# Designs tried in a protein design chat: VH-VL binders against Ubiquinone biosynthesis protein COQ4 homolog, mitochondrial (COQ4). Part 8

Target 1, 235 residues: Ubiquinone biosynthesis protein COQ4 homolog, mitochondrial (COQ4), of Homo sapiens (Human) (q9y3a0)
Amino acid sequence: SDGAGPLYSHHLPTSPLQKGLLAAGSAAMALYNPYRHDMVAVLGETTGHRTLKVLRDQMRRDPEGAQILQERPRISTSTLDLGKLQSLPEGSLGREYLRFLDVNRVSPDTRAPTRFVDDEELAYVIQRYREVHDMLHTLLGMPTNILGEIVVKWFEAVQTGLPMCILGAFFGPIRLGAQSLQVLVSELIPWAVQNGRRAPCVLNLYYERRWEQSLRALREELGITAPPMHVQGLA
Below, E stands for the ipSAE of ESMFold2; O stands for the ipSAE of OpenDDE; V2 stands for 0.75 times the mean of E and O plus 0.25 times the DockQ between their complexes.

## First folded at step 1 (VH-VL)

Design r05 (framework fv_recaticimab; at its last look DockQ between E and O 0.01; V2 from the best seeds 0.00; counts 0 for: pae E 6.2 > 2, placed apart)
Fold by ESMFold2, look of step 2:
Structure r05 (fold): chain C 235 residues (1-235), chain A 122 residues (1-122), chain B 112 residues (1-112)
Amino acid sequence: as target 1 above (235 residues)
Amino acid sequence: QVQLVQSGAEVKKPGASVKVSCKASGYTFTGYYMHWVRQAPGQGLEWMGYINPNSGGTKYAQNFQDRVTMTRDTSISTAYMELSRLRSDDTAVYYCAREGLYDYVWGSFDYWGQGTTVTVSS
Amino acid sequence: DIVMSQSPSSLSASVGDRVTITCKSSQSVLYSSNNKNYLAWYQQKPGKSPKLLIYWASTRESGVPDRFSGSGSGTDFTLTISSLQPEDFATYYCQQYYSTPTFGQGTKLEIK
């Protein structure tokens, strides 16, 4: 039976046994069918509680992170001024984020709502992570192909420690060809890990106040270096 | 504020090597690729290769692969290009150039050094 | 490697003229995933380093006068100078950066 009543919109209270079954089932399903994004979401929500607490506490200690936790900004179609983003110069954070959405034919609202986290604040943390993930491709200069996703997952695993990121980072490479795997292991993983350790926690960035900032300036602020090679054609 | 300052002109004999330096200032040296481009007298621009100053990783143009070495010293924000086994057709101006904003693949070259004239004469 | 063909190799024009320089790549430099053409234009005055004018085929670099414009997509690109000024007499290069960078052979713009 569930352990508590609803704590936020869409919350589905679950018992520890139900969470264990959801975690095991979603992990198995995501491995067999990686297009089950709902199962990836369930996995993250049912296995990340301790890590989400660590991330929340880290955000509380950072002035900008604390503001984010207090103000609970959302990155969604209802909160974004897409017209303003379109008016920004090429290479700004906001313009490149809009381009990412347009090219990939997605919206900020394509992420499933959080359902299985039994703490409202931690539910916000994982929801924020999902909303920020798409910006990491732009920030790191990584494409949205399989190789780029794996590199971003390595960065995220170092940054967040979330079990779903760790699993994606370690098992995602199974889908790569030999050339891409060689480049990933010898060059891209070391780069992603180094930058993940060096950069401030990316959940502590108030992106909604930085749309006008150039990517060059933001990368310099975060200490994010150029990838060790151009990743064109790798996948 | 970004500035790339290269070492002075050099005169070399065939068979020798030359090492050109490029000192960067006004930006985070390790955050941008550094390229080398040369231009023979009266000729166009020829890309030679790049170095990632953070990792030290390099990529060289095919026709320079066996003769060029690109290195850097991050403590003084300086990139180096060494061309060995010089011949008279290596007489050129050698430029360093910073790769600017990049996306998925490559960026354009937004800042260039002043150029270093290398003359190879017997 | 992607070969860049630039035309004309040389042209003479007067102050105030409209000038068009073309550049053709041996394969597309449009990356469909982000809808960007990886094509740049540079200006080089005698004895000076090249200066970036246009990147992503049509985006002017900061500080570049608006009389310079770029257009085209895929394999065919154009640099247009709408009203030549005395300082615009120089050599112009196109460059692809879709892959290993390569340059056009240059177009020398001379005073008539």
Scores: ipSAE 0.072, ipTM 0.632, lowest interface PAE 6.2, mean pLDDT 84
Fold by ESMFold2-Fast, scan of step 1:
Structure r05 (fold): chain C 235 residues (1-235), chain A 122 residues (1-122), chain B 112 residues (1-112)
Amino acid sequence: as target 1 above (235 residues)
Amino acid sequence: QVQLVQSGAEVKKPGASVKVSCKASGYTFTGYYMHWVRQAPGQGLEWMGYINPNSGGTKYAQNFQDRVTMTRDTSISTAYMELSRLRSDDTAVYYCAREGLYDYVWGSFDYWGQGTTVTVSS
Amino acid sequence: DIVMSQSPSSLSASVGDRVTITCKSSQSVLYSSNNKNYLAWYQQKPGKSPKLLIYWASTRESGVPDRFSGSGSGTDFTLTISSLQPEDFATYYCQQYYSTPTFGQGTKLEIK
């Protein structure tokens, strides 16, 4: 399979040595500035090859996951029917996801394109993970403040094993004050780990076919439990 | 079908303690906070506290902190509320209630037990 | 604690009437980060436990008839029953769950 055109849009071929250098550089940059989404994306693509294969194989073995790999649904402004989501009952997955996007001023279209993954299907898997991240905040009931983002990263690290999620989970807490760090270590990490181990792989959930489902019923189905404390007032 | 079934009515003397049970079925017991709310005759609803059945963590209302203990047994999906040093003004119906749909942690009470009447008289 | 005040304390009405019950909180129960009002409405019939009707101020609980509606934001809230039915004669309570849960004193809806 040599001499063919690009594997996918924006693909950039790299050697193993080049991937290693990109991984080291992007990890260092992401640690100093986690808001550099481009560096977080590069880290994920350059360090995740084996883990992405494991995730893809898990999806292939799951009926819903296999459908996702076959149909390759995308979560973007061009694929979302925002009018339909707005008309859904409050408390449904679709309505609460839309509310999360609106309140946090996040767009599905702001993700960096996949560039450094040398397999078209694995490139889809990591892109799907990126598009699902905002849905995890909705599923877990976690805000987008530093503490909430770290809790979601611990859930993602347990769920996916992606190196970028592991790094985010372990090094994210360095940005927390002492009170939030104590709460994170004693209460929220055990909760996130428990939910991550219990819940089915989040990449196997066909969100686009579940927009009408009650978030309460979906959490029950996935085994996601209420957080160990009311974190509304924490930094 | 979600059900919360409470223990039967109790008659106690002042100074005694009472322990009310609430057996949950039809859902994952450890997935939802369990709250306790009481209602004195002819009066409104008063929140007493909650327990997280997963962690065992509790929070009690200030008026009850010295006298209430909330526990659970996950093997039988049952929550308990014990109120000690009973006074005649503790005469009330005691309810367990499940905290349902949460967003950033807080939820309303979507299912309630049938209530346990506790009468404190000499 | 957030104090909840309901009005009226009691109300007499006939089947088919439109009734409104108001609830006021001593401070805002709107969480700006998700734009949700942490306010619920419950119905309680004599000798029975309370039943959740509405949560997040305006979201109707599953199985609750559409004649029940909630409105309001921040500190001022209303429960409306658009066409009263015989089974609706009960006591209604508002509750905030923004912080330590507190209830209004209740509104008793009686047949006229």
Scores: ipSAE 0.189, ipTM 0.686, lowest interface PAE 5.1, mean pLDDT 85
Fold by OpenDDE, look of step 2:
Formats: structure tokens, C-alpha cells, sequence
Structure r05 (fold): chain C 235 residues (1-235), chain A 122 residues (1-122), chain B 112 residues (1-112)
């Protein structure tokens, strides 16, 4: 990489070798501790370049996705009107998202900024993917426990094809007990895969314009079925 | 009315750089992708790349990846295309073109600049 | 990149003639999600910028005469001028925007 300056804020230019090392290290750490979101982020950035190109192109073919790429909306505490979301009706996307954040004690700001993607637009794509992750939890009705995370990762893997999602989906179950594993394999993974295949690309959804929409209506629009009852019992 | 007005003709020597400007008016500059297309004398249209004027994000054609730089100044609704290490075969008319939105000719180029002739000669 | 092959490279015709230009893409430019073909046709007159004629393979741009029509789907597309007018002598280009934009090599329509 010629001495070109940063392509975007927080961009860290890296050599192929450095990327390889980062990928290996982050993969190991992510496997060791799947709650290390920073390591998952590094892994996604260092391994997802080709997939991100495909995702970008897919977004460009969708009018709403294209608009997202054009306008570059961000989901953070600085961009969200929490007061507005709080005032929305129960069952709305915005209210349910806010509830999700509160119940799970998750902040939109917990997502690491993109650093290792050598393309500004692709950097945004992966950033958007990160920022909509919690929205997907809300959309799918999945908790942030190990089981819920795995289900979301399977959904994301089917939707995006990102290597980190695939790896997370496959290796996540390693820490599950036998009963959880059985439910995962017999019910949850098939559900995630089916819904992931049926639903349009969720990165093409302009969530910020749909806060008032009923979550139920949105699920129906996307063809997402209700989560299996077993998820509630294992949470 | 939507208008794209480009800078004037340029004559450059081999190895030099040229920077062409495209001033947009009649619409929200940051709301539309701006593309650059060139046409060599008697030849077809060749896509060079695009810029998202809102973010500054760019995508370049592979043939130009190492020589082209697209930028914008949002304050004056102007896009720039700089081509470096000029060669004789870079002699062409260079066009800026707006990409339409979904509700209006989405993905296609609905408005074009008048073109800028760049001549590269020793 | 999707390669666009346009045929013929040149065509001579008379006023009043029916003219057809063909464009083939190396890959399908039909998007399954919306069932639209990401194909456009442009007209370029000498010394002028290209002008958009057709988008989504068959939709005429505003102000384009009815004698211009686009047809086709997937990989095979056709621009038809039903009755050639004197002002129609120009070079025509097809373009796909399904992926990274690419143009056909052009068809020069000359007066016979």
C-alpha cells in the first residue's frame, strides 16, 4: 500500500501480511471469547473484502439500498432521537428497538469503528452491518445470549455471506450444552436459514425511516416468521 | 433545471496530470452519484468511476484505479476528476454524468456535462 | 465486469426506415427482486454529449419520441426506431448498470 493517507476516519492502512496476522489473531480471540466484538469486527474487516464488494453491489441494485449508500445513515446515540423512540407506540420498530437496548443493556455506541477496510464505501457497508446488528436482534426477537447470538449470526450469514458470520455461526455452538445444541440444530438454525433466505437483504432496509412502523407489520413485509417458542425458554 | 457545467479544454504533456471540474446546479448535489465517462476520438464511451458527493466515497474502473482521483467540493456543488501520468491514449473528451434515483431513471445517467477535451501531446 | 456487445457497429438507413440495434450482455442484467432489466440506451450526436433515451430496457425518458422503443430481457436487448427521422442519425450506445457500469461499443447510424 503506497504511503497514501487514511481513506476515512479511523482507517488504518495495513499490508496483506498484517491483515493476515490480524485475521488469524482476531479469529482465535473471537473463538475464545465470542463476546469480544472488537475481535469479531477485526475479523470481518480483514476477511470480508470480497464479500463486502458483493454486498455493496447488491445494495446498489436496490433503490432503498442505493439511497442508504448515498445518504450514509448512522445508528448511534448521537444520531438517534431517543425521546422520539420513547414516545412511539408499543410494538413499533423504534419502541421495540429501544426496549431491546434497555433490556439487554446494549448501547448503539458499543460497535467498533471500521479500521482495516481499504475502501471508504466498503468501510461504510461493514459499519452499517455492525450498526444494524442490534436491529436484527429486535427484528428476529432474539436475545443477546449465546443462543440468540448464534441464531442472528446464522441469519446474517445467509443474508450477507460474510466470512465472520459464517465462522461465528459454525463455531458458536461449540460452547452449548447438549440440549441447547439439539434445539439449535433442530429448530433454530433451520428457522434462521429459512427466514434468511426468504427475507430481502436486511441491509437495504432504511430502518431510520421506519421507527413508527409496527414490528409485526415489518416482519410480515419481510416474510419473517415468529421465533420458535424454545428460544424464550432457553433465554 | 439540472445542469452540469464542465471546465474548459486542456492540453497536457505526457506524464503530466489534468484535473477536470464539473459544477452541478438545479438539484441537490449531494443527493446523486456523479460518474465520469470518457470518449477517445472516434471511439465509444468508457466508464471511469463514480463519487458519492455526500460521503466522498469513490469507485474507479480497474483501468484507472492507480491514476484517477475523484473528489468533490460540496460548498460549490463541484465534482473533480484528476487523471495523472497522462499518456497519448488519454486524449479524449471527458464527461461528468449524474446517476438518476429510483423514482427517476435510477442507475442510468440522466444528465451529462458538455464534456471537456483533454489533449495529451508531446 | 459485464461485457456489452452491440450490433451492428454501423448501419446505413433512409428516412422512414425501421431500424433495429441489438445489445447483448455477457451476464443477465435482470434483477430478480424487482424483475427489472438494468439496461439503458443513449443517443449521441457528433460533438454533443450522450442523451438518455431508454432506461429499464423499455421505459422511454421524458421527451423521447414514441418511435423509439426498447425491448428484451436478461441478456438480449433491442433498440428500435420505427420510422427513422432526419434527426435520428447519430451513434447509439447501450449500457448496463446492473453492476459496474459498462457500455456497448456503439452503433453509428448513417444516412444512406
Amino acid sequence: as target 1 above (235 residues)
Amino acid sequence: QVQLVQSGAEVKKPGASVKVSCKASGYTFTGYYMHWVRQAPGQGLEWMGYINPNSGGTKYAQNFQDRVTMTRDTSISTAYMELSRLRSDDTAVYYCAREGLYDYVWGSFDYWGQGTTVTVSS
Amino acid sequence: DIVMSQSPSSLSASVGDRVTITCKSSQSVLYSSNNKNYLAWYQQKPGKSPKLLIYWASTRESGVPDRFSGSGSGTDFTLTISSLQPEDFATYYCQQYYSTPTFGQGTKLEIK
Scores: ipSAE 0.553, ipTM 0.823, lowest interface PAE 1.0, mean pLDDT 92
ESMFold2 (binder alone), look of step 2: mean pLDDT 93; pTM 0.948

Design r06 (framework fv_recaticimab)
Fold by ESMFold2-Fast, scan of step 1:
Structure r06 (fold): chain C 235 residues (1-235), chain A 121 residues (1-121), chain B 112 residues (1-112)
Amino acid sequence: as target 1 above (235 residues)
Amino acid sequence: QVQLVQSGAEVKKPGASVKVSCKASGYTFTGYYMHWVRQAPGQGLEWMGYINPNSGGTKYAQNFQDRVTMTRDTSISTAYMELSRLRSDDTAVYYCARDSIFGVVTPFDYWGQGTTVTVSS
Amino acid sequence: DIVMSQSPSSLSASVGDRVTITCKSSQSVLYSSNNKNYLAWYQQKPGKSPKLLIYWASTRESGVPDRFSGSGSGTDFTLTISSLQPEDFATYYCQQYYSTPTFGQGTKLEIK
């Protein structure tokens, strides 16, 4: 018998009470420092179980999403052909994603392993969400500064309903000065919410099969419109 | 409340490099892009580039791409602009300035006091 | 790059005068999605850093006197000072922030 072992690499089994304590602690840390990605990851894992099941079921009902769940593609430095992406035309999804990574000095690799999700398929769903997050900056034309992250979180909250995204969307703005907060509330949140409602679920998009697609054409396909403000760091 | 304080005046020989600092206080340093603008004696304002203090990502004006490097140190809320292979026509006052709204393309609401760089033989 | 051209390069005026400074961009700085002009005006006094006066072509920065006003759209913009005060003698710059920022060459406002 091997009965009590972990379900996947890095898995840490936890009780409901332990999950509650981890959620409270990681929520406090994430609100204090949203750039501490390990705490953001723990909060997402410990509070999102019901929502992850809804997202997984949504993916199962979508032909492309079902294929993603079956094939389990990963977006990481080990799975990406960076040379091939670099050879793609300017303006393609793959080339612009690469440009986003370079300009913002972010790695496609996940910052923290999935540890507190007690289901292998749900663990993949949250891992997929984390890997796709940087793609959303590219799709929405948002920089990685605080305002850009908040706008992306509003889009993600509307799209996924994940507790981490909802908390990031509602509490992130407390870090903003008055003028930035006004622009966020009057222009950017309405835009992010509207695009989040129009776009199909971002977890159902097989990005690895769309690297060659024009980013402009992909935005049109997804119903993502230009930002209401001319945002810094936009392609 | 918001302040940008720059390093002191520098005198350099042609061919040398100069590194100007800009220390920010009174706001979230990583939330606002920091721009560098220079002004030659009796001339107008010339934009040199910006840095995103959160990511370290930079964008340089075409005229400076091969000679300018912008960096930052988030632990001390300080931005740096280094200009290499100095020529006499690089003699100017160098300013740091922040965007008025972070993450959005906007005008510069706060400026440093300026750093005079003199390039002479 | 968008080229900014100011006129005149210098202007002599007396306290109480109405002054008009013009700024032209080589291409439109109007963003159609929000109908805003990405155009700002700065004031610079000798030995001092520039001070933001106006943004979005016509919105006054907090603390800027109401005698300063901006107008225009697309490629043609105007800064007006309705009744000059002694402290207004300075150099004025327009700036576009639609793309990589560029400035006009400046208009020096001198006492007559």
Scores: ipSAE 0.027, ipTM 0.598, lowest interface PAE 7.9, mean pLDDT 83

Design r07 (framework fv_recaticimab)
Fold by ESMFold2-Fast, scan of step 1:
Structure r07 (fold): chain C 235 residues (1-235), chain A 118 residues (1-118), chain B 112 residues (1-112)
Amino acid sequence: as target 1 above (235 residues)
Amino acid sequence: QVQLVQSGAEVKKPGASVKVSCKASGYTFTGYYMHWVRQAPGQGLEWMGYINPNSGGTKYAQNFQDRVTMTRDTSISTAYMELSRLRSDDTAVYYCARDYGDYFLDYWGQGTTVTVSS
Amino acid sequence: DIVMSQSPSSLSASVGDRVTITCKSSQSVLYSSNNKNYLAWYQQKPGKSPKLLIYWASTRESGVPDRFSGSGSGTDFTLTISSLQPEDFATYYCQQYYSTPTFGQGTKLEIK
């Protein structure tokens, strides 16, 4: 009888037709304005069902990933010990994550809640992906300008195969100026693809148990190399 | 006060193994990576690898990958570096050093002299 | 691996002199994400452990005298001692930590 209740907090049941309509609408909005994080979230939830199952199965086969699926850790203001993270050495994952949030004026809580996934475990997987996205900017050394977001989307597309990441990677460049587009195609896409292929699945990292680890050492462990050029001044 | 205290000098024959210890005090042992660096007589510094004392994860330099093993014991805040199949050119002072956060080394042990001779 | 080259290999100087030691990396150690140069300088006295002097190319370690300064960016770096003291005669090493750590071959600072 418990099965008649909601699957998780914020869950909104939708039919396949409703999911199709939400996917089409959110894709159009996300392509028009990629900074609409709410529309990007809806697109991910409505189009990624099969890919989320693949990602979940990959996590189940990895010892650390299986532990994450079992324990369901969350990255949010309520779960983070911000005082502890701020006291960590400069250059640690936790300190650099806080620096990323501060510089980009983002909080862990700015991400939209999962609403349109009808499987509780898959809803966790896509929520985990969203919470990990800020870590990828930190790991890859990418700013949150348009160029940096597109580079991260190429890495994510290679890593996850999520339709929203593939769409963001291929159509995001339409918003770039000529110089940034040249740099993206000649240098940054090859770099992002190589790192995405080389790195283990980023969903299998228990970030909450690695806050004190040097970010540089973590990058080396994952096979993630420094960016080939200074991206911060480009759009 | 941060302090790294290493084990005493060793004399070994070619083909033997040596295990050097590094006992940490004055800070949270699991919060900082521990690196190993060696220096042959009259030569410069050569990086060997590191261990993450929290996870036990290691990274070794390519030249040492087949014969170095780094471990730790968190209950006594001690890191270990074992080098096997010793050769005469492994004669060196071996240092442990704390990684502050990005592979620059802020505190160093006093060094352990390892002499390999027949 | 990034190769670090120091010059000169040895240098003779007198107390009170301004001393400059150079370090060159085979590729850039400037990281675009944080705009930091992954370069450190160490001092080693005979029979003693190395001591960290400077990190991030120009930041002095706590307790290091202000006569020591680091400068440079990308591939070319300099350690300067503005007014040499008797305790400064030592061997100096640069180290990159942009990738797998590597050290320069060292510069021995000797009494003239």
Scores: ipSAE 0.000, ipTM 0.433, lowest interface PAE 14.2, mean pLDDT 82

Design r08 (framework fv_recaticimab)
Fold by ESMFold2-Fast, scan of step 1:
Structure r08 (fold): chain C 235 residues (1-235), chain A 118 residues (1-118), chain B 112 residues (1-112)
Amino acid sequence: as target 1 above (235 residues)
Amino acid sequence: QVQLVQSGAEVKKPGASVKVSCKASGYTFTDYYMHWVRQAPGQGLEWMGYINPNSGDTKYAQNFQDRVTMTRDTSISTAYMELSRLRSDDTAVYYCARGELYYGMDVWGQGTTVTVSS
Amino acid sequence: DIVMSQSPSSLSASVGDRVTITCKSSQSVLFSSDNKNYLAWYQQKPGKSPKLLIYWASTRESGVPDRFSGSGSGTDFTLTISSLQPEDFATYYCQQYYDTPTFGQGTKLEIK
């Protein structure tokens, strides 16, 4: 037929003006209620095009990243062998990821589908970032409370430069009480920034080929250090 | 202005399937989870599961995992709950309810009566 | 699953009375990370859908009269109606949403 259909499942073509309006609206909503993951997803899709292109180009230059772009692995309930992950040694990436999901009551499938990115490969990159976000909580030892999410956003902002991550890092702290804010500014932001600068790009890790690897050994390989304090129960 | 409107009453034979619809209006359909809760005559409320209308992701209560399917159509802001292999003890009023995982269900449909009889 | 135990199963009262309904969870529904109790209260009138009254154990939903209040933390929760009105005769349910949602069995509030 003469007309082109959607580029991928759930794709909604939008103009630059429409993307600007969606970005403004979703930014306001995400700042107001960061637990609405769908608003955070819209913000990421509408504001991140230039940054996503840079991230995609970085992945293309990395042997492992290039393979990820070619094969397009997914982290979801349908692609994970949960029984196999449960059988892995305690302390392995796969076993600790499963523990993170159970303890924090999070599913690999809780992420919104990609809708407002008009390029298939860039749509995959933002989807990959969303699926990898839970791995970052595991790698950094951060809970999913407000303080933990802000710390992860500082790491992600340094790592990716995505506008959504930068906005989350800078404006998220407005929601914190005085004690958590002091701990964030004096201890956790410096720690997150140092790890973000030191670690190689987390989008270049083929997590699906590292399920058996010790989480401790993986952290050492990435240059990620233990948190300076227990964040659980703060915020 | 926010409302959930459910499909009409159904009478089914044991072993059949029933599919109940829930049409949302007055809010952004994809912003809230849609829960399904049933109530047998004279009994309390029983949670069946939810669907995230944005992602299509579902979670079902253990008692319903093998018989329930929840879907949605974002183009018409409608959620569906299909219960298969019906038994007489599935006779109940079935409700859809809007909610979020971190606070309660704030808007409820009017309910759909499903009667399973021989 | 977290089991919710609600008491009493029924209660007779007169207009103007102070009414107390209790709810107990089999394990804590206090989420330490945000210090919130993931506990809600609903009102259901005969032939009608449930209506949310209170969430996070003590936060009143918009439009709910001040006579309704919730209290408690961890495993023990209370719904109080300070001065019962004719429209308050209904069945009340507690519900936890800390884990997979579960409801108490209900408390039917009847006119004396």
Scores: ipSAE 0.000, ipTM 0.410, lowest interface PAE 17.8, mean pLDDT 80

Design r09 (framework fv_recaticimab)
Fold by ESMFold2-Fast, scan of step 1:
Structure r09 (fold): chain C 235 residues (1-235), chain A 120 residues (1-120), chain B 112 residues (1-112)
Amino acid sequence: as target 1 above (235 residues)
Amino acid sequence: QVQLVQSGAEVKKPGASVKVSCKASGYTFTDYYMHWVRQAPGQGLEWMGYINPNSGDTKYAQNFQDRVTMTRDTSISTAYMELSRLRSDDTAVYYCAREYYDSSGFFDYWGQGTTVTVSS
Amino acid sequence: DIVMSQSPSSLSASVGDRVTITCKSSQSVLFSSDNKNYLAWYQQKPGKSPKLLIYWASTRESGVPDRFSGSGSGTDFTLTISSLQPEDFATYYCQQYYDTPTFGQGTKLEIK
């Protein structure tokens, strides 16, 4: 018969052995090229199951996080009111997010769909994390160059404990030149770790209800500080 | 590589308007806010306002709000500052200045300046 | 608006001297959330545009010599030139960006 059907759109049911094989392959690809978002996504789905449960349970216990799990908001081109965001005051979260997307040539739709998570709610949690990633660049003031991406991964690793974020944080620096590596180790990693420990769980923030809030006030609420130096020109 | 090149000196009579241009090169014009700062002879620096070249949104200093208009033309990477109803005390060098990438409010590159003289 | 005051208005010095310029703000430019001072320093030579030297009170801009350093917090800030060079004779300005940008009146550094 038609049976239970898939748990969600694009779901691919897999065994623990199959998940292990996907994790090994995607980890190798993600370490080689962190900009392969599809491979990073597969790595996150196949290695993060226990961590995703912890994150989901933390969201359930937080009033705002519980609302997010219930309502399951999405950040995509189809769900964003670009005209409304463009009408917001300079320095608001919504205006700064749009500026980040334009400056870095990033679309809200650039991520691969969730496929290898067998629990529908956990599949939402990992998808939410992916959609929130660009917001973290905005909150932390980090560009999408190699150095900026590694700094964001250190923040994410401290915040979430996801294996893909830990791997990206520790092995991403292999791609950096000596000068950028020195700056990363001496200034940016300590800063990212401190911010990651101070900030509440970023998955508990209902971004779609905070577009009008000033980015400065939001950073203050979250305990996120300005970067110690300008990262845009470094790679 | 980054350059801001301003229009030439202007001599105006009281009551006239002046429009100064600032042509950007060496970077993506729409990625950085452009500010205008003036300096009267022998005086310090005075902030006038900014324009977001991407959106066209502006913010003007309170003492210039009724006389200044900032615009841009993205097709030629040029920002403009027009000051109307000129007075003798508007005699100054007018600078365009690029705001640092993270909307930090300090300026990493400046134009060479445009001297505006207001005299009868 | 935040008012910026610099001292002295002018200073005479010789090559090799240690020079100190001070800047005071009418209210704190230290942001409590990020523990950063929203204060920059610029150098301006006669007939030329200002050049950024220091931002976040103590961070040197790329290409600025090590002899330039910034210090201070809250309302009191200092720019120090540890060993003055001939090319350093200029006017120096502090600027706050905690609120709507405002500049100090400038300190003119003249050859003795």
Scores: ipSAE 0.000, ipTM 0.451, lowest interface PAE 12.7, mean pLDDT 82

